# VH-VL binders against 7-cyano-7-deazaguanine synthase (queC), part 20

Target 1, 227 residues: 7-cyano-7-deazaguanine synthase (queC), of Persephonella marina (c0qst3)
Amino acid sequence: MKQSSSIIILVSGGMDSAALLWLAKKEFDKVYAVSFDYGQKHRVELDFAKKLTEEAGVEEHFIAEVPHLKGIKGSALTDRSVEIPSEEYPEGPPVTTVPMRNLNFLSIAASFADIYEIENIGIGVHSVDSPYPDCRAEFVSAAEAAINASSVMVAKKKNRITVYTPFLGMTKTDVLRIGLELGVPYEKTYSCYRGTIPPCGECATCRQRIEAFRSVGLEDPWFKKER
Key: E = the ipSAE of ESMFold2; O = the ipSAE of OpenDDE; V2 = 0.75 times the mean of E and O plus 0.25 times the DockQ between their complexes.

## First folded at step 5 (VH-VL; from s52 with heavy chain S31D L51F; framework fv_ucenprubart)

Design k1 (at its last look DockQ between E and O 0.66; V2 from the best seeds 0.00; counts 0 for: pae E 5.7 > 2)
Fold by ESMFold2, look of step 5:
Structure k1 (fold): chain C 227 residues (1-227), chain A 124 residues (1-124), chain B 108 residues (1-108)
Amino acid sequence: as target 1 above (227 residues)
Amino acid sequence: QVQLVQSGAEVKKPGASVKVSCKASGYTFTDSYYMAWVRQAPGQGLEWMGFINPSGGSTWYAQKFQGRVTMTRDTSTSTVYMELSSLRSEDTAVYYCARGLYDSEGYHTPFDYWGQGTLVTVSS
Amino acid sequence: EIVLTQSPDFQSVTPKEKVTITCQASQSIGEYLLWYQQKPDQSPKLLIKYASQSFSGVPSRFSGSGSGTDFTLTINSLEAEDAATYYCQQYYSLPPWTFGGGTKVEIK
């Protein structure tokens, strides 16, 4: 039931958030997006996030500036589909060095949802066995409860805000296959933690992305073989 | 001193392909630099064709040239190649390689050093 | 696509006089603009980066100014060796990083 439903998607410019965005365009009537600018080394990812939301045709794409987060160093968070070097920022939702990253970003997205009366907040977490607690069903349920308890919209309208996590329990290959079927323009997604254009092809995130495409019998659009 | 030295002039028939080389020296070829190709038809302005990152060989081509242009590199010789296929008379131009930079702060500086240019003439 | 419009297309100038060349962007590009000089039968040479910062070895008579959508290259006292075509290029955000159409400067 797509009619009269709305969602705000956390968009990082990476593969998983792109798949979620394209899925949301098919599942919801109004799709909004939010991305986070906290001075991350991969700021070019925000430019790719903007291109993706323009291509998908979202209602509005918010950029939330969160400068205090750049001062919290010495930790690394990742989406569940990418290995983490100890000094790298992984592909996925907006890259952060912040403990409790998804909790921070969901709470900010919830503020936009409350103001714009948006019923759903989407985040592209996947893999039930993730070592990161903020990528698990238990975390999602707790975050959803806290959001609903805090929402003025929910209190007044007696509705619910749902944290939409359609990729929980899936592998990165499963998510990629869904995105390919949906027509995600993966050439417009960006993973390189060095922030180069074109991507470097040698960092851990570039190599993981190349392998993900190989696992489904395809070439990564950024690294097509020379003819 | 940074130098970009290109291969010599070529004369081609319509429908053929041309492959122009650009040998880099005076810096670390696979560092934070990328190589662009820019062409200039006789009496005309500058037209960007695309970029290659020598580090992993990834490319970004201008839409006008997508499907006709292929850019490659050889890290052992610090050389970038640009191949343009299905040549037409309007492809007659001087082809330049040019270096760009991304610094650690994400600032870009295109294009600080240029090759000497390679004239490609397409005629029947 | 960010379009850069240069003006004038052509300028014939008496030696030692001031030359002013403008470049107008179709949207704000901050200060992410370059100026190049191309002498006949030579490759372009970078003069100015970041709208106003002189590149290494560029004579002090060349200066750049502007931000947003309106930019200017100035040659304060034209020398014979400055007869050339001048191009602006924007490098705002992602490619394509487009060029202006050029301004040919000749000695009167």
Scores: ipSAE 0.188, ipTM 0.651, lowest interface PAE 4.9, mean pLDDT 83
Fold by OpenDDE, look of step 5:
Structure k1 (fold): chain C 227 residues (1-227), chain A 124 residues (1-124), chain B 108 residues (1-108)
Amino acid sequence: as target 1 above (227 residues)
Amino acid sequence: QVQLVQSGAEVKKPGASVKVSCKASGYTFTDSYYMAWVRQAPGQGLEWMGFINPSGGSTWYAQKFQGRVTMTRDTSTSTVYMELSSLRSEDTAVYYCARGLYDSEGYHTPFDYWGQGTLVTVSS
Amino acid sequence: EIVLTQSPDFQSVTPKEKVTITCQASQSIGEYLLWYQQKPDQSPKLLIKYASQSFSGVPSRFSGSGSGTDFTLTINSLEAEDAATYYCQQYYSLPPWTFGGGTKVEIK
């Protein structure tokens, strides 16, 4: 049963956002998508996002350029002088952190939501204890509050914009299971932070992805063993 | 100097499999490079088959060869392998390994060095 | 799939003459175009990357130009050793990275 509401999904091309996209298609009547070019090393993910949204059949897919984030130094994702490590994420914010990234993304998505009168914004954050502060539940609540306080639509119509986070509290494996059940074409997803195709298999996101598949008794489509 | 040396010519029957090797030298095999396979039927043009990232072993195959092609790598010997199964007469071609490189941003730059090619003949 | 159409298919050229080969893409590919040279019984060799950047060791008589959908490989003064088949290849966005049909250049 689809909701009679509309949603705009943040789509990166990665496995989590893909699962979110397919879930949104199942749960909502109209699905929009937004992706971001912020100078990330793995910009190739945008190409995957385009394919995923096309396959999913969204109303419209917005590509937002965020050039000011390109100037952020110190992050392995945007600073070319900083290498993406071949290790798991530490307990603290990893070097792959782009400060305020998701806040910027949600703000931009909210602009589209406001103009298009979309009442839901979907983001694929899943870990409550994420090493990224802008992936935590506290952030989501604060962001939602700010969005509603800032929205012209909300002010005029007296409605509410909801930040939809169906995967909060879930593991990557949990999200994967959901995606598998929904029929997400994971072979068409891209999660590598290094931007290489095929994926490097060494960065934290690659490792986490591989492990997630392994945990459910599957091989990552990118990293299948010899037949 | 960068060199890609491929295994020798193969003659196979239809339905059989062939495994071609490509040994790389003159550069760090698992660093900033990937390996692609391209084939060329006699008197025909070039056809991309897929590529492998030697760092993690991830692969991307052309749709045409999905299910029949397997690309692997041995980092200890700096060798990439391409196995093609269920061979058909149409698979008769010279098969090339070709090096691609990732730039500092991870973007692809194909293909700066090529193997000498391996002729695979499929005939009954 | 992006289709690359090369023109002409064949050229017979006198040494020292200028050779022009064109490659047209079915859609815009920016500058993500390669040119290869393949001599008989040899593997392809990279000549040009990103439409106009010469690869190391490539003679200066070879040059590439174009962006979007129309690209050109130029041999300013054809040498006898330039007899070969030339291929363009696009690597725009995600695979497949398709090749043109090739242009065979022969020496008169």
Scores: ipSAE 0.700, ipTM 0.881, lowest interface PAE 0.7, mean pLDDT 92
ESMFold2 (binder alone), look of step 5: mean pLDDT 89; pTM 0.907
ESMFold2, look of step 6: ipSAE 0.169; ipTM 0.674
ESMFold2 (binder alone), look of step 6: mean pLDDT 89; pTM 0.901
OpenDDE, look of step 6: ipSAE 0.591; ipTM 0.842

## First folded at step 6 (VH-VL)

Design k2 (from k1 with heavy chain D103N S104P E105S; framework fv_ucenprubart; at its last look DockQ between E and O 0.02; V2 from the best seeds 0.00; counts 0 for: pae E 19.7 > 2, placed apart)
Fold by ESMFold2, look of step 6:
Structure k2 (fold): chain C 227 residues (1-227), chain A 124 residues (1-124), chain B 108 residues (1-108)
Amino acid sequence: as target 1 above (227 residues)
Amino acid sequence: QVQLVQSGAEVKKPGASVKVSCKASGYTFTDSYYMAWVRQAPGQGLEWMGFINPSGGSTWYAQKFQGRVTMTRDTSTSTVYMELSSLRSEDTAVYYCARGLYNPSGYHTPFDYWGQGTLVTVSS
Amino acid sequence: EIVLTQSPDFQSVTPKEKVTITCQASQSIGEYLLWYQQKPDQSPKLLIKYASQSFSGVPSRFSGSGSGTDFTLTINSLEAEDAATYYCQQYYSLPPWTFGGGTKVEIK
């Protein structure tokens, strides 16, 4: 459904944010993007995020630093002393949890939305599969309420800010199918949490991506045999 | 091939209890799915009653039904039960079970498969 | 509790014409709205999720739109098999996940 409005998309360079970006380009008049440097081991994802936003043709792509998250210990994504797991996620929040990551990201994106009068903030969460607390529908609803309560744009009665989460209620495979239909260039996306080139193929995120492609009868472009 | 097959129609007197069953097939019963109950009184709309997670047996009941509804499951038969006590004429309705995708922190799931419905009539 | 108000309660519509059904929430629910179709003596069937996303196998003539408090289900060209009662349901945050009162659509 095309809304005559603007959106800022959280773009990580991964599959879900790429599908969201392509969907948003179809559904919104103006599309902005923001990506975050929070000290993640896989900072190379930012290079892929830039390639995706350039191909999609966004109005502007912001890179925001999150200094507080850079210093946090105990997460496999930011703490060099914590290894990235090779096994499937256990029940509950995994060691790759960066505390309140999406809360920080949404609040920063909301600052851009508020200043540039952007009505929508897009995030590619699909909470039914997520072990992370800040990828869940409960979190999104609370964050949206907090953003609107503190927004200057809302206070001026100009518009309300909506957190656009079109993939809630979907599996990883469902989102992949949507992205394939939209023509997402998955060879230009990056999912590995270890930050290697080529992707490691063994961290939980790499395995989830490989499994998603297998489940739709395709090979992951990164791991496809040369033809 | 997912099927939800409910027990047959029941006639009850005011003050009695009714227990409706919903047998699931075509998927792993204790996997990522919960079972909700929704009722529809004659000529009325749909009313959500609550849900149960078959894996752990945890439940969430609508406030209107707290103290009168009990949802249970039997994993050996892949069956969910909804029991409504202290029946009154206003409880006459078709009772549906419906499957939703379970997320312990998010309730962002559509009801994708529904049972055929069970008519419960409460009359003197 | 979030109340959903559907309008109209009833529509009689000429075949091939456009049908519009509205659902208004008592508070903002973002896009967390579902649309169902229910034919007489049948269980409800999911049509639209997340306000505007078609469920698998739903004909393209069905579309949803809206956000916040105002939502619309549109049938672009009514077919005979579309005569039914349509319900919205919100699933914003935690239960209860309430339904609208329904809109009955008949063929003229």
Scores: ipSAE 0.000, ipTM 0.388, lowest interface PAE 19.7, mean pLDDT 81
Fold by OpenDDE, look of step 6:
Structure k2 (fold): chain C 227 residues (1-227), chain A 124 residues (1-124), chain B 108 residues (1-108)
Amino acid sequence: as target 1 above (227 residues)
Amino acid sequence: QVQLVQSGAEVKKPGASVKVSCKASGYTFTDSYYMAWVRQAPGQGLEWMGFINPSGGSTWYAQKFQGRVTMTRDTSTSTVYMELSSLRSEDTAVYYCARGLYNPSGYHTPFDYWGQGTLVTVSS
Amino acid sequence: EIVLTQSPDFQSVTPKEKVTITCQASQSIGEYLLWYQQKPDQSPKLLIKYASQSFSGVPSRFSGSGSGTDFTLTINSLEAEDAATYYCQQYYSLPPWTFGGGTKVEIK
């Protein structure tokens, strides 16, 4: 049973956001999508996002440019002088952190939600104790509060914008299982932070993805074993 | 100097498999480069088959060859392999390996260096 | 997939004449177009990248132009050694990176 409501989903082209997109299509009546060009090395993910949203059949897919994040140095994702490591992320904020990224993304998504009178914003954060501060439950609560406080729609209609985080508290494997059940075309997803085609298999996100598939007894579509 | 040296000509029966090799030299095999395979039937144009990232071994195949083609690599020998199974007469072609450079935008610079080609003939 | 249509399929030209080959894309591909030269019994060689950038070692008589959907390879003064088949290829989006059908240039 679909909710008689609308949602705008943050879609990157990665496996988690793909699962979110398919879940949203199942749960909501109207699904919108927004992706971001913020100077990331893996900009190619936008092409995957376009394909995914097209296949899913969203109402509209917005591509938002966020050029000010390109000017922020020090992040391996946006700074060309900083290499993306070939190892797992540490417990602390990794070098792949883009400061205030998700806050910016949610703010932009909220702008669309306000204008289009969308009451839900979906984001695929899943770690409660994430090394990324802007992936934590506390951040989500704070961001939602700020969005509602700043929304013209909310002020006029006396409704509420909800930040939808269905995967919060789940492992990457859990999210994968949900996506598999929903029929997510994972061969059409891209998670590599290095932006190589095909993916590098060495960065943290590649490794985590590969491991997630292995955990459920499958091979990553990108990294199949030799015949 | 960058060189791509392919294995020799092959003659196969329909239904058989062929495995062509491409040995790379003159550059860092796993650094910022992918390897693609392109074939050309006699008197015909060029057809993209797929590519492999030698670093992690990930592959992308053209839809036409899905299920029939397997690309692999051996980093210790800087060699890429392309295996095509269930061969048909229409698979008769010269098969090329070609090097491409990763582009920061995600749109790679394709095929600056090519192997010499490997003729695969499929006949009864 | 993106389709590239080359024109003409065949040209017979006299040395020192100007040769023009066109490549039309089924959709806009920006400047993400390549030109290759392939001589008989040889591997293709890259001539032009990003529609207009000459690859290393390519003679100055070769030039590429265009953006969006319409592209042109020009040989200002044809040399005998330029007898070959020329291919365009797009790499604008995710694969497949499709080729044009080719243009064969022969010397009269």
Scores: ipSAE 0.673, ipTM 0.870, lowest interface PAE 0.7, mean pLDDT 92
ESMFold2 (binder alone), look of step 6: mean pLDDT 89; pTM 0.900

Design k3 (from k1 with heavy chain Y27F T28S T30S D31S S32G; framework fv_ucenprubart; at its last look DockQ between E and O 0.74; V2 from the best seeds 0.00; counts 0 for: pae E 4.9 > 2)
Fold by OpenDDE, look of step 6:
Structure k3 (fold): chain C 227 residues (1-227), chain A 124 residues (1-124), chain B 108 residues (1-108)
Amino acid sequence: as target 1 above (227 residues)
Amino acid sequence: QVQLVQSGAEVKKPGASVKVSCKASGFSFSSGYYMAWVRQAPGQGLEWMGFINPSGGSTWYAQKFQGRVTMTRDTSTSTVYMELSSLRSEDTAVYYCARGLYDSEGYHTPFDYWGQGTLVTVSS
Amino acid sequence: EIVLTQSPDFQSVTPKEKVTITCQASQSIGEYLLWYQQKPDQSPKLLIKYASQSFSGVPSRFSGSGSGTDFTLTINSLEAEDAATYYCQQYYSLPPWTFGGGTKVEIK
C-alpha cells in the first residue's frame, strides 16, 4: 500500500547520517534505512549503523552489498594501496572520492523505495559546494529525475519519489546542532575514514568532526583528552 | 624488538586513584597500532578494560569502567597511561598493557605483545 | 555482549598426550578468535589469531580450528613447558572483546 509518510534513509554510521536518522524519525511515520558495504576501509561504520538504526527504531534496516565498487582503484577509501591523508581535503575532488558512489547508493535505495512504495529517500549531503560532485545540489536534482523516470511505482501511481536533503546548504556544525537538539547519541557514531577503532583523529572527517564539536563548545565523545 | 615496559607495583587505599604507565619501544604510535589495557584479579581470568588509539588519543572504555578509567598517551615518549579512580578492593589486580594491530581490512587484531604487568593492591 | 565458554576449566594431562580445549561463543563470530597462553607469574602470550593462524614463534604442536561458534585449541603432544592457563578471546565486532574463563592445563 501507499506510504505517503514513509522514508528510506541512507545510513552510514557517521554523525551526519545519524542526525538524518533522528530527524527522519521525527518527521516521518515510517523510517527505513539502508547501509552499504562497498569495500570501504571504514567498513566498521556498518556496525555503528546497525546500532544506530536499532536504537532509533526503524521499520527495517537493509544492508546492501556493492561489490563492484570494491574493484575501483585510486580511491583511498577502497584501494588499499592508497593512503588516507592526515590533513584537510583540498577544494577539488579528494583522493577519498569513490566515483559515482552516491548515485549507486541512491539507485539502490530507490529500488527499495519502489518495491516498498516509499515516496522519500533521505541522504545526508550537507554542502552545495562540496568537493565531491555527487554531494552537490545539481547531482541531487539529476538523481531524483532519473529515479522518477525509472520508477515503476511512479509510472503506475502517478506519484513522485522525493530525494530528501534537509542538510543541503548547511555546515557540519549546523547539522551537529540539529542532531544535538534531537538527542542523537553521538558517542555511538563513527566518522573516521581509516576505519580504526578508536578513530584516528587525523583524517579529514575526524578533524572536521572534532572541529564541529569544538565550535559548539563541546568535546568530541571520542576525543575528550588533550594529551 | 617490540617491548612494553610498565611502571612498578602500587599500593593504594580505597577511594584513591592509580595511574599506570606503559612505555612502548620497537614501534611507533602510528595509525597501524592501538594500545589496550587488560587486568587480572588474583586467581581470576582476563578482563578487557579498554583501548586507546595512540595516534589521535581517542579511547573506548569497557562499560564497567566508564567514569572511573582514563587512558591517555604521550607520543613524545611513546607512553600510554591508564588511570583508575575511586579504587575498591575489587580493583586489586595485575594490570597489563597490550599492543593491538589494525589489519588490512580495518579490523582489530589483538594482542600480540604485552607488558610485564603492574600489580595494584587496594587495601585499607 | 558475546560470551565465550571454555571447556574444560581444568585438565591434568600426561606428557606426550593430546590436549583439546574448546571455546564456544554465544553467537557466530566467524574466525575472529584468539588463543592465549599464560604461564604462572607471566603475561599472556598470543598463540593463535583468526581461529587457526599461528602466531610467530609458536611451536607447531599448537593448532587452532573452528569457525562460527565452536572453536578448538589443540596441543598435539603436550610438553612439560606447556603447563599454563589458556584463554580464548573474541574480537568479532565492536567491543567489548570478551575472554573465555580460561582452561588450566597441568602436567600429570
Scores: ipSAE 0.768, ipTM 0.891, lowest interface PAE 0.6, mean pLDDT 92
Fold by ESMFold2, look of step 6:
Structure k3 (fold): chain C 227 residues (1-227), chain A 124 residues (1-124), chain B 108 residues (1-108)
Amino acid sequence: as target 1 above (227 residues)
Amino acid sequence: QVQLVQSGAEVKKPGASVKVSCKASGFSFSSGYYMAWVRQAPGQGLEWMGFINPSGGSTWYAQKFQGRVTMTRDTSTSTVYMELSSLRSEDTAVYYCARGLYDSEGYHTPFDYWGQGTLVTVSS
Amino acid sequence: EIVLTQSPDFQSVTPKEKVTITCQASQSIGEYLLWYQQKPDQSPKLLIKYASQSFSGVPSRFSGSGSGTDFTLTINSLEAEDAATYYCQQYYSLPPWTFGGGTKVEIK
């Protein structure tokens, strides 16, 4: 897929964003990255994201702070009754919820895209088993329309900004298979919600990751068996 | 009252493997602490080999030891293991296990308690 | 990789005198520095964390200071039991968390 020459990728340090980053390096001439500091995991996740973007060789890696989201997290959100964003597990201990996470992140990424005149914004959304609103085609379409309506670059150049979502409609296993073919260094990706290093192996996100590797006949590089 | 007790000294021939154990007490393997392995050759400084999260068994190895080192754990006995293969005379060292904790706020303590050390001698 | 350079390599010091050991990092590491004591035939023991915070049970004569690239371990009044080798270690961000080469302290 030969699109315009530049893209900015939302990079969280996780498996999906790493696969998107490697795919974008193959498909685009200039690749930028943006990561977000919005919670207690900012050092761990961001350190892994930085390592990934350094290895991929991006043009620039921006860190955007979203400190107001820390204040929304509370005990009521840890006992939640609403759907969890695609990056949080649905069962197990109570977890914090980040309201409208992808909407916040896309709007911030769009500001960077407007300043740097970048015509593509990449986000690694996928899910066939979870009806998370911010992983749907209708959300992506609405966000893209809002971005284009507000973009100074689009108004001046009469071009368009595309929200690039190559994994939409795929499973986590499908995305993993793509990343493996691209040579993603999965030992440099991080998913653990407990924030331990090495990852805990017991939280829902660790278990989902382990099972994804098993489903393609591989061991997760963090959880390799002896010999 | 954290204690790390390691297995006894070993003498090995070049090309063999060694497996050193480290039995932990005074904390839970599910508490988020990792267990690290550090070695010290005679008259030399300290060299990190890698670490394991004993709650799930995940590992992170130093690049120098990739392919030669395997770290495992047994949660029922609160024990971690380090196995080093294809031994050379340069691998003669005291091997230490150590405990550490990382937190995202940056006040972590990478190695707060250490085992007594296990001397591994590789005779050429 | 962040290189730590300790100075001096060796000190022979009269009891009750002050000992100063330095550790210099090849780049800024904030305050993410540890100090260890290793007595002969013993494992290292943590003395100071986060550049200046004493670990539990460490005598008050030990203190750490510094930030960025330059760090100091001080023993205000050397005791006979303090004869040991002292190591610094950085833990800035993710591994590898490198060690200094060590400083051996002897009693005159």
Scores: ipSAE 0.263, ipTM 0.647, lowest interface PAE 4.3, mean pLDDT 83
ESMFold2 (binder alone), look of step 6: mean pLDDT 88; pTM 0.904
ESMFold2, look of step 8: ipSAE 0.189; ipTM 0.650
ESMFold2 (binder alone), look of step 8: mean pLDDT 88; pTM 0.901
OpenDDE, look of step 8: ipSAE 0.761; ipTM 0.892

